# Ledger of designs, part 20: VH-VL binders against Putative adenylate kinase

Target 1, 196 residues: Putative adenylate kinase, of Methanosarcina mazei (q8pz69)
Amino acid sequence: MLIGLTGTPGTGKTSVSKLLEKRRGWKVVYLNDLIKEEHLYSEVDEERDSVIADMELIRERLSGILEEEKGQHAEKAKVNGEEKENITIIESHLAHYITDIVIVLRAYPPELKKRLEKRGYSEEKINENAEAESIDLILAEAFEWCKKVFEVNTTGRTAEETLGDVEKIIDYILAGKENELQEYIPGSLDWIDSVP
Short names: E, the ipSAE of ESMFold2; O, the ipSAE of OpenDDE; V2, 0.75 times the mean of E and O plus 0.25 times the DockQ between their complexes.

## First folded at step 12 (VH-VL; framework fv_mosunetuzumab)

Design d71 (from d63 with heavy chain D31E; at its last look DockQ between E and O 0.64; V2 from the best seeds 0.76)
Fold by OpenDDE, look of step 12:
Structure d71 (fold): chain C 196 residues (1-196), chain A 118 residues (1-118), chain B 112 residues (1-112)
Amino acid sequence: as target 1 above (196 residues)
Amino acid sequence: EVQLVQSGAEVKKPGASVKVSCKASGYTFTEYSIHWVRQAPGQGLEWIGWINAGNGYTYYNQKFKGRATLTADTSTSTAYLELSSLRSEDTAVYYCARHGRYTPLDYWGQGTLVTVSS
Amino acid sequence: DIVMTQSPDSLAVSLGERATINCKSSQSVLYSSHNKNYLAWYQQKPGQPPKLLIYWASTRESGVPDRFSGSGSGTDFTLTISSLQAEDVAVYYCQQYYSLRTFGQGTKVEIK
């Protein structure tokens, strides 16, 4: 099963993902790193010091990764007799472009600003991300295109606390108990009210 | 080939409701959202809302909240716009359009003229 | 709501000449983290639905002639038709899809 962990930069995706790897042994694909490392992009934006991701290449590459993981899991399952569903997490602010199931990490914009300041982001980038968070950009996109969307508020919370929610979501998904995850399903979006 | 085929023109009285259909073909219906956009005669384009065709999530332009209802039937790959409490100002060509993860409105229906007249 | 303003409202250009349409957003539609401007251009001919020309400000939709190009970032965008053809007579709309969806008022392009 492929699950996307998405959210505005600074919401804690990377921290949570690292903990997931450590605690649960799930495969995490750090998509942004993968894109750069394997040149899964079509163009380089020199002005922004960024790359334009090639979604087709990314999908192909991820398909390969998933197959590999399935194979490894199958071999392990034969040894232990318990077929555990293999989870692969795609960590990226782009994950909702790829996965049908997504967990969107959220943060109060003022707190997000502080987080990004600590990371040394430029003022411009900080403001952009704060605005994006304020208007629920990623969440809205997720709701528009993804099959299952869960929202986790990270405001004032540690990575471990957030991890607990993320693990719960995934565990319940695996157990077929998604209907019990109502607390992670945001209500109706109001973009107008969210725009500062 | 990707196609969106809309239902035929409608004439309604003020206060009535209209339901326009948009049948999609040539692609996986549930992987895209359907947007609705209208255009009054001689005017520009106005966005109404979108529906996630896969799970039925919707989002509306605030202007249409309470009057517009978007639905989708995955079994028939058909999206619907229902607009209630029609007014003369609702007279317009209504379009459905496909929106993908990577592209905005890349395919459009042919449009449905809805005329509201007393 | 993000307001999109196009200029000019109408443009008459000779065949083979360059047509330039500008679009301004009331706020930035750039999200640098995605490296994307949430801006699209549409062409609409009479009696037809709009047709997507450009998305992400500068990406040309498949099948769109090379003479169409989009440029700009943030709040200022431009659609350029390098050599106007007869079939290019239409109304052109910019659209932001950064927050909700809003269109410019349209620019009518005619042959001079």
Scores: ipSAE 0.880, ipTM 0.944, lowest interface PAE 0.5, mean pLDDT 93
Fold by ESMFold2, look of step 12:
Structure d71 (fold): chain C 196 residues (1-196), chain A 118 residues (1-118), chain B 112 residues (1-112)
Amino acid sequence: as target 1 above (196 residues)
Amino acid sequence: EVQLVQSGAEVKKPGASVKVSCKASGYTFTEYSIHWVRQAPGQGLEWIGWINAGNGYTYYNQKFKGRATLTADTSTSTAYLELSSLRSEDTAVYYCARHGRYTPLDYWGQGTLVTVSS
Amino acid sequence: DIVMTQSPDSLAVSLGERATINCKSSQSVLYSSHNKNYLAWYQQKPGQPPKLLIYWASTRESGVPDRFSGSGSGTDFTLTISSLQAEDVAVYYCQQYYSLRTFGQGTKVEIK
């Protein structure tokens, strides 16, 4: 099973993902690292010291990872006699481009800006990401194309508190009880940019 | 191949409603959003909103909020735009168009002319 | 709302010559974390629906002739037709998809 953990940079995806690995032992693919380490990009933006991800290369590589995980899961099931569903989490602000079940981390834009300042982002990048969060860029993209979308507000919460929300969502999905997750299913279907 | 086929032209009086259909084929209907865009005679393009048939979510341009309703029937792979309280200014060709994660509005329907007149 | 402004409103170009259309957005449509400009170009021929030409500012849609190219970043974008053909007579629209969807007013391209 492939679950995306997405959100604007600074919403806590990496911190939560590391805690998930440690506490639950679920496999996490840190997509940004994978893209860089395995050269899953079409060009390098020297001006911004960044890469331009290649979605075709990424999809191909993830298909291989998923196939390998299925094989390892089947082998463990034979040896142990009883194994749980295989879970792979994709951590990235791009995860909703390649997953159909996605958890979107959110943060109040002023708090997001403070988090990004502490990480040493340029003023231009800080403002860009705060704007993207304020217009729901990533959430709107997830709603427009993903089949299952869950929203977790990280504002004023620790990584451990956010971990609890994410664990609950995943546990309910595994139990087939995700329709009981009313507090994480966005209650509004209106994303329109309102100007009075 | 991918195709969006819309219902035929409509003539309506002010205050009436119209429902335009958009039947999709050649792709998995629930994996893409359907957008609605209109074009008044001699004018540019105006975005109305979208629906994701796979999860049922909709999103509307504020100008149409309360008058436009987007629905989808996954059993027939058909999206619908219903526009109520029609005014003469709503006279336009109404298009449906498909939107993906990687490509914006990549396939368009043929358009449906809606004429609102006394 | 992000306002998209095209220039010129119309132009006439001799067959085989270059046509250049500019599009300016009221705010940046570059999200550098994705390294993408959320900008598309559409062609609309008389009596037809719009057709996607270019997306992400510079990526040519499948089946679009290589005489069409897009360039620019942030707020300033250009569509270039390197050698105008008779079938290129159309109205061309830019469109942002960063926040909602808005189109430019269109640029009519004619043969001189």
Scores: ipSAE 0.721, ipTM 0.859, lowest interface PAE 1.2, mean pLDDT 87
ESMFold2 (binder alone), look of step 12: mean pLDDT 93; pTM 0.947

Design d72 (from d63 with heavy chain A53T G54D; at its last look DockQ between E and O 0.89; V2 from the best seeds 0.81)
Fold by ESMFold2, look of step 12:
Structure d72 (fold): chain C 196 residues (1-196), chain A 118 residues (1-118), chain B 112 residues (1-112)
Amino acid sequence: as target 1 above (196 residues)
Amino acid sequence: EVQLVQSGAEVKKPGASVKVSCKASGYTFTDYSIHWVRQAPGQGLEWIGWINTDNGYTYYNQKFKGRATLTADTSTSTAYLELSSLRSEDTAVYYCARHGRYTPLDYWGQGTLVTVSS
Amino acid sequence: DIVMTQSPDSLAVSLGERATINCKSSQSVLYSSHNKNYLAWYQQKPGQPPKLLIYWASTRESGVPDRFSGSGSGTDFTLTISSLQAEDVAVYYCQQYYSLRTFGQGTKVEIK
C-alpha cells in the first residue's frame, strides 16, 4: 500500500516520517533524496541549486522499491505465519503526484514562515511557500486528483503530536475505517487572508 | 484513443436550466479531473470549475457559485454540467476537458452550444 | 483572481517568419518548490476546441511541432512560433493554473 505524506515545505513531513519509521517500522521513501541520489531528474536548475524531477524515472524506480518490499514482506510472512499489509510512505511535497492516498500536512502561514526562517530559507522562498500554503496549492492539487485525501493541521503542534494524527489515519485506513475520519476531512482550513 | 464526447446543442429560455453531458472513453475516467470551460460567440475562454471524478469533490469559479453544479457517474464514465437560472449572457459553447496531475487540459470535448433566447 | 494579459491582440506574420506572443500574469505563477511555472498555452482554430501546446511554461505537449516553444518565468511568458506555417493560423491563449484557472484574452495570428 502506497501512502503519500505531502505538504508545503516546513509543515513537518520529514520529522513525522522519521518518527513513523522509528515507532512503526514502516518503509519511508524520502523522494527528494531518492531523486538526487539516483539521478531521477532530467535537468538542473542552476539558479535555485535544484533539480527538475523526471516523473517517469521516479515511477519506475518506485515500482522496483515496491517489488523489493513485497519480496521481503512475503518471506517474513511465510516464516512467521503472519499476514500483514505492506506499507510504504512517500515523503515529499510532490507525493500527491504519485499516490492515490495522501495525508496533507498544513501550517498557518505566519508559523510556516517562522519555521522556514529557522531552516535558512531566503525571504523570497519563505514568502512563496507562505503564499502557496495560503491558497491551498498542495491541498487543492491533492483534492483534485487523489482518491483519498486527509488534512492534518500542524500549527502549534510538535512532531510527536502530529505523528499521533498520522498514525491514527493510517491505522484507520488499514482497518477499512477511513470513513470514520471526519476530523481530517479536507477543506476545514482557510488561510487566504493571512499572507500579503 | 482518448475521447470526450458531449451532448448536442440546446436552445433554452431565460430562467431555465441546462444539463450538458461529457462521456469519456479511452482512459481510466477516475484518474483525471474534468474541467468545464465556456466560450461566448466571438469571445475568449472562461473557466467554470472542476470535479474529481473518483470521489465527486468539486471546485467552482465564484462567478458561477450557486448556478453551476458538476457531477460525475463513474459507472458510465460521464461528467455533467448543470447551469441554472440561464440568461442571455450564458449563450456560449460549453467544453469539458480532462486535467491530469502533471498535464493540464490535454483533451477537450467537441463543445456543446447552449443558446439562451427570449 | 490572477489576471492574464496577452499582447498583441492580433498579429500578421509572413509564412516562414517568426511569430511572438507575450503573456503577463498579475501575480507570479512560479512555485519554486515544485520548480514549475503554472502556465500553459493553447491553440484554437475556428470551429474547434482549444488544443494544448505548452505546459509548465516551456514543456511541449506530445505531437506538437518543434517550431512551437514557450519561455519565461514568474509573470512574463512568451510563445514563439519559429517558422509560421499556414496551419498555424489560429487564436492562441495563455492560461495560469497556479490559483484557480484563468485564460488570457487571446491573440489572433494571421498570415501577412
Scores: ipSAE 0.678, ipTM 0.844, lowest interface PAE 1.3, mean pLDDT 88
Fold by OpenDDE, look of step 12:
Structure d72 (fold): chain C 196 residues (1-196), chain A 118 residues (1-118), chain B 112 residues (1-112)
Amino acid sequence: as target 1 above (196 residues)
Amino acid sequence: EVQLVQSGAEVKKPGASVKVSCKASGYTFTDYSIHWVRQAPGQGLEWIGWINTDNGYTYYNQKFKGRATLTADTSTSTAYLELSSLRSEDTAVYYCARHGRYTPLDYWGQGTLVTVSS
Amino acid sequence: DIVMTQSPDSLAVSLGERATINCKSSQSVLYSSHNKNYLAWYQQKPGQPPKLLIYWASTRESGVPDRFSGSGSGTDFTLTISSLQAEDVAVYYCQQYYSLRTFGQGTKVEIK
């Protein structure tokens, strides 16, 4: 099963993903790193120090990764006699463009700004991301195109706390108990008036 | 070939409701959202809302919130716009259009004229 | 809501000449994290639905002639028709899809 962990930069995707790898042993694809490392982009924007992702290449590459993981999991399952469902996490602010199931991490825009400041982001980038978060850009996109969308508020929370929610969501999905995840239904958070 | 085929023209009285259909073909219906846009005679384009065709999630222009209802039937690959409490100002050609993850409104229906007159 | 303003409202250009349409957004529609400007251009001919020309500010839709190009970033965008053809007579709309969806008021392009 492929699950996207998405959200505005600074919402804690990477931190949570690392913890997921450590605690649950799930495969995490850090998509942004993958894109850069394997040149899965069509153009380089030097002005913005960014790349234009090639979604076709990305999809192809991810398909390969998923097949590999499936194979490895099948082998492990045979060895241990227990069939565990394989989970692959796509970590990226682009994950909702790829996966049908997504967990969107959210953060109060002022807090997001602080987080990004600590990371050394430019003022321009900080403001841009805060605005994007305030208008629910990623959430709206996920809501529009993804089959299953979950929203997790990371405001004032540690990565471990957020991890708890993310794990719960995934566990419930695996258990077929998605109907019990009402607290993570999108639309509960609206920052539109919270942009400083 | 990707096609969006809309229902025929409608004439309605003020206060009535109209339901316009948009049948999609030539692609996987649930891979794209459906947007609705209207255009009053001689005027520009006005966005109404979108629907996630897979799960039925909707997002509306606040102007139409409460009056517009978007639905989709995956079994027939058909999207619907219902507009209630019609006013003369609602007279317009209504378009459905698909929106992808990577491409905005790349295919449009032929439009449905809705005339609201007393 | 993000307001889109096009200029000019109407443009008359001689055949074979360059046509330039400007579009301004009331706020930036650039999200650099995605490396995208959430801006599209549409062409609408009389009695027809709009046709997508450009998306992400500068990407041509498949089948769109090379004479059409989109440029700009942030709040200022331009649609250029390098050599106006007779079939290019239409109303052109810019659209932002950064926050909700809003269209410019349209620019009518005619042959001079």
Scores: ipSAE 0.882, ipTM 0.944, lowest interface PAE 0.5, mean pLDDT 93
ESMFold2 (binder alone), look of step 12: mean pLDDT 93; pTM 0.940

## First folded at step 13 (VH-VL; framework fv_mosunetuzumab)

Design d73 (from d63 with heavy chain L105F; at its last look DockQ between E and O 0.76; V2 from the best seeds 0.79)
Fold by OpenDDE, look of step 13:
Structure d73 (fold): chain C 196 residues (1-196), chain A 118 residues (1-118), chain B 112 residues (1-112)
Amino acid sequence: as target 1 above (196 residues)
Amino acid sequence: EVQLVQSGAEVKKPGASVKVSCKASGYTFTDYSIHWVRQAPGQGLEWIGWINAGNGYTYYNQKFKGRATLTADTSTSTAYLELSSLRSEDTAVYYCARHGRYTPFDYWGQGTLVTVSS
Amino acid sequence: DIVMTQSPDSLAVSLGERATINCKSSQSVLYSSHNKNYLAWYQQKPGQPPKLLIYWASTRESGVPDRFSGSGSGTDFTLTISSLQAEDVAVYYCQQYYSLRTFGQGTKVEIK
């Protein structure tokens, strides 16, 4: 099963993903790193010190990764007699462009700014991401195109706390109990991010 | 070939409801959102809302909230727009359009004229 | 809501000449983290639905002639027809899809 962990930069995706690897042993693909390392981009934007991701290349590469993981899982399942469902997590602010199941991490924009400041982002980039978060850019995209969308508020929370929610979501998905995840699935699209 | 085929023209009285259909073909229906846009005679384009054809999630332009209802039938690959409490100002050609993750509105229906007149 | 404003409202250009349409958004539709401007251009002929020409500000849709090009970033965008053809007579719309969906008011392109 492929699950996307997405959200605006600074929402804690990487931290949560690392903990997922450690605690649950799930495969995590750090997509942004993969894109750079394997040159899965069409153009380099020198002005912004960024790359334009090639989504076709990315999809192809990820397909290969998933096949490899399936093979490994099948071998393990044969050895241990228990078929454990294999989970692969795609970690990226682009994950919702790729996966049908996504967990969107959210953060109150002022807190997001602080987080990004600590990371050394430029003021321009900080403001842009705060704006994107405030208008629910990634969440809206996820709701529009993904099959299953879960939202986790990371405001004022540690990575471990956030991890708890993410693990719960994934565990319930695996158990076929998605209907019990109502706290992470808004009944109606409420785009007002009211953080107390 | 990707196609969106809409239902025929409608004439309605004020206060009535209209339901327009948009049948999709030539692609995986559930992989795209369906947007609805209308155009009054001689006017520009106005966005109404979208539906995630895969799970039925919807989002509406606030202007149409409460009056517009978007639905999708995956078994027939058909999207629907229902507009209630019709007014003369609702007279327009209504379009459905496909929206993908990477391409906005790359395919459109032929449009459905809805005329609201007393 | 992001307001899209096109200029001019109408444009008459001689055959074979360059046509330029401008579009301004009330706020930036650039998200650098995605390296994308959420802007599209459409062509609409009478009695027809709009046709996608350009998306992501500068990417030409498949089947669209090379004479059509999109440029710009942030809040200012331009659609250029390098050599106007008779079949290019239409109304052109810019659209942002950064937040919700909004269209410019349209620019009517005619032959001089």
Scores: ipSAE 0.884, ipTM 0.947, lowest interface PAE 0.5, mean pLDDT 93
Fold by ESMFold2, look of step 13:
Structure d73 (fold): chain C 196 residues (1-196), chain A 118 residues (1-118), chain B 112 residues (1-112)
Amino acid sequence: as target 1 above (196 residues)
Amino acid sequence: EVQLVQSGAEVKKPGASVKVSCKASGYTFTDYSIHWVRQAPGQGLEWIGWINAGNGYTYYNQKFKGRATLTADTSTSTAYLELSSLRSEDTAVYYCARHGRYTPFDYWGQGTLVTVSS
Amino acid sequence: DIVMTQSPDSLAVSLGERATINCKSSQSVLYSSHNKNYLAWYQQKPGQPPKLLIYWASTRESGVPDRFSGSGSGTDFTLTISSLQAEDVAVYYCQQYYSLRTFGQGTKVEIK
């Protein structure tokens, strides 16, 4: 099962993904790292210090990774006599472009700006990401194309608290009980209540 | 091949409603959103909203919210636009178009002329 | 809403010559974290639906002739037809898809 963990930079995707690996042992593909390390891009934007991802290259590479995961899963089931759902998490602000089940991490734009400042982002990038979060850019993209979309508010919460939400969502999906996840249904957040 | 085939022209009186269909073929209907765009005679393009048949979500241009209703039937791969409380300024060709994660409106229906006149 | 403004409203160009259409957005449609300018160009001939030419500001859609190119970033974008052909007579629209969807008012291109 392929699950995307997406959200604007600064919403805590990486921290939560690392905790998921440690606590649950689920495989995580850190897509941004994969794109850079394996040159899955067509262009470099020097002004923005970024690359233009090549979705065809990314899809091809992920297909290979998923095939390898299928082989390893089948071998473990054969050897151990045990079967566990083969869960792979795609961590990226691009994850919703390549997954159909996505969890979108959200953060109140002023708090997002503070997080990005601590990470050394330029003022231009900080403002760009705060604007993207305020207009729901990533959430809107997920709504428009993904088949299952869940929101998790990270404002004022630790990575461990956010991990709990993400684990609950995934566990309910595995149990066929995702219809009971009302608090994570897209549109359940209201930033007005989060404003000081 | 990808095709979007729309229902035929409609003539309506002010205050009535119209429902335009858009039948998709040649691709997985739930992998793309269906958008609706209209064009008054001799005028430019105006976006109405979208529907994702895979999850049931819709999004509307504020101008049309409350009058436009977008629906989809996955069993027939058909999207629908219903526009209520019609006025003469709603006279336009109504297009459906699919929108992908990587490409905007890459395929369009042939258009449906809706004429609103007394 | 992000307002898209094209210039000129109409353009007459000699066959085989270069046509240039400008599009300005009221705010940036570049999201550098995705490395995307959310800007597309469409061609519409009389009695036909629009046809996608360019997306992500500079990527040609499959089957679009090489004479069509898009450039620009942020708020300023250009569609160039390097050598105008008879079949290129149409109205051209820019469109942003960064926040909702809005179109420019269109640019009518004709042979001089």
Scores: ipSAE 0.726, ipTM 0.865, lowest interface PAE 1.1, mean pLDDT 88
ESMFold2 (binder alone), look of step 13: mean pLDDT 94; pTM 0.948

Design d74 (from d63 with heavy chain Y102W; at its last look DockQ between E and O 0.79; V2 from the best seeds 0.79)
Fold by ESMFold2, look of step 13:
Structure d74 (fold): chain C 196 residues (1-196), chain A 118 residues (1-118), chain B 112 residues (1-112)
Amino acid sequence: as target 1 above (196 residues)
Amino acid sequence: EVQLVQSGAEVKKPGASVKVSCKASGYTFTDYSIHWVRQAPGQGLEWIGWINAGNGYTYYNQKFKGRATLTADTSTSTAYLELSSLRSEDTAVYYCARHGRWTPLDYWGQGTLVTVSS
Amino acid sequence: DIVMTQSPDSLAVSLGERATINCKSSQSVLYSSHNKNYLAWYQQKPGQPPKLLIYWASTRESGVPDRFSGSGSGTDFTLTISSLQAEDVAVYYCQQYYSLRTFGQGTKVEIK
């Protein structure tokens, strides 16, 4: 089962993913790390101190990884004689491009700006991400194309508290009870008044 | 081959409703959104809204909220636009077009002329 | 709403000459975390639906002749037809897909 953990940079995706992997043992693909480590980019943005991802290279690499993981999981399930659902988490602000089940982390834009300042983002990139969060850019993309979309507010909360929500969502999905997840239905948050 | 085939032209009186269909073929209907765009005679393009064909989520241009209703029937791979309380200014060609995650409006229907007059 | 403004409203260009169409957005359509400009160009001939030419500001759609190119970033974008052909007579629209969808008013290209 492939689940995307997406959201604007600074919403806590990485922290939650690491905790989820530690507590539940599910495989996490950190797409941003993959992009850098395997050079899935075409240029470097010097002004923003970042790389410019190449989406076609990313899609091709992910397809190969997913096929390899399916093969490895099938062999492990046979050897151990147990039938466990194979959960793979794609962690990235791009995860919703490759997944149909997605959890979108959200953060109040002023708090998001402070988080990004601590990461050393340029003022321009901080403002862009805060604006993108306020207009629901990532959420709207997921909402338009993904089959199952869940929204989790991280404002004023620890990564451990957010982890609880993410674990509940995934557990309900595994139990076939995702239609009972009313509190995570998209569209419950609105930050537009926090944009200059 | 990807194809979007729309229903035929319609003539309506003010105050009536119209429902335009858009039947998709040649791709997995539920993997794309369907957008609706209209064009009044001699005018430019105006976006109406979209529907996620896979789960039925919709989003509307504020101008059309309350009058436009987008639906999709996955069993027939058909999207629908219903526009109510028609006025003469709604006279236009109505297009459906699919939108992918990476490519914008890449395939368009042939258009449906809706004429609103008494 | 992001307003898209094209210039000129119309232009006449001799066969084989360069045609240049400008598009300006009221706010940036570059999202640096995706590192993409959310801008597309469409060609529309009379009685036909629009046809996608360029997306992500500069990526040519499959089957589009290489005389069509897109450039620009942020708020300022250009569609260039390097050597105008008779079949290029059409109205050209830019469109942003960063926040909702809005089209420019169109630019009519004619043979001079």
Scores: ipSAE 0.704, ipTM 0.850, lowest interface PAE 1.0, mean pLDDT 87
Fold by OpenDDE, look of step 13:
Structure d74 (fold): chain C 196 residues (1-196), chain A 118 residues (1-118), chain B 112 residues (1-112)
Amino acid sequence: as target 1 above (196 residues)
Amino acid sequence: EVQLVQSGAEVKKPGASVKVSCKASGYTFTDYSIHWVRQAPGQGLEWIGWINAGNGYTYYNQKFKGRATLTADTSTSTAYLELSSLRSEDTAVYYCARHGRWTPLDYWGQGTLVTVSS
Amino acid sequence: DIVMTQSPDSLAVSLGERATINCKSSQSVLYSSHNKNYLAWYQQKPGQPPKLLIYWASTRESGVPDRFSGSGSGTDFTLTISSLQAEDVAVYYCQQYYSLRTFGQGTKVEIK
């Protein structure tokens, strides 16, 4: 099963993903790193020190990764008799373009700004991401195209706390209990009313 | 070939409701959103809303909130727009259009003229 | 709501000449984290639905002639027809899809 962990930069995706790897042993694909390492981009934006992702290349590469994982699990399942569903997490602010199941991490925009400041982002980038978070850019995209969307508020929470919610969501999905995840269904968080 | 085929022209009285259909073919219906856009005679384009054809989630232009209802039938690959409490100002050609994850409105229906006249 | 404003409202250009249409957004439609401008251009001929020409500000849709090009970033965008053809007579719309969806008012392109 492929699950996307997405959200505006600074929402804690990477931190949560690392903890998921450690605690649950799930495979995490750090998509942004993969894009750079394997040159899955069409152009380099020198002005912004960024790359323009090639979505076709990315999709192809991820399909290959998923096939490899299926093959490895099939071999393991034969050895230990219990078919453990293999979970692969795609970590990226682009994950919702790829996966049908997504967990969107959210953060109150003022807190997001603080987080990004600590990371040394430029003021321009900080403001842009705060605005994107305020208008629910990623969440709206996820809702429009993904099959299953879950929203997790990370405001005022540690990575471990957020991890708890993410694990719960994934566990319930695996158990076929998605109907019990109402607290994570989109619409529960409305930042519009919270923007002074 | 990707196609969106809409239902025929409608004539309605003020206060009535209209339901326009958009049948999709040539692609996986549930992988795309369906947008609805209308165009009054001689006017520009106005966005109404979108529906996630995979799960039925919808988002509306606030102007139409409460009057417009978007639905999708995955079994028939058909999207629907229902507009209630019709007014003369609702007279327009209504379009459905496909929106992908990486491409905006790349395929459009032929349009459905809805005339509201007393 | 992001307001899209096109200029001019109408344009008459001689065959083979360059046509330039401008589109301005009230807010930036650039998201640098995605390295994309959420802007599209559409062509609409009489009695037809709009046709997608350009998306992500500068990417041509498949099948669109090379004479069509999109440029710009942030709040200012331009659609250019390098050599106007008779079949290019239409109304052109810009659209932002950064926040919700809004269209420009349209620009009518005619032959002079």
Scores: ipSAE 0.874, ipTM 0.942, lowest interface PAE 0.5, mean pLDDT 92
ESMFold2 (binder alone), look of step 13: mean pLDDT 93; pTM 0.946

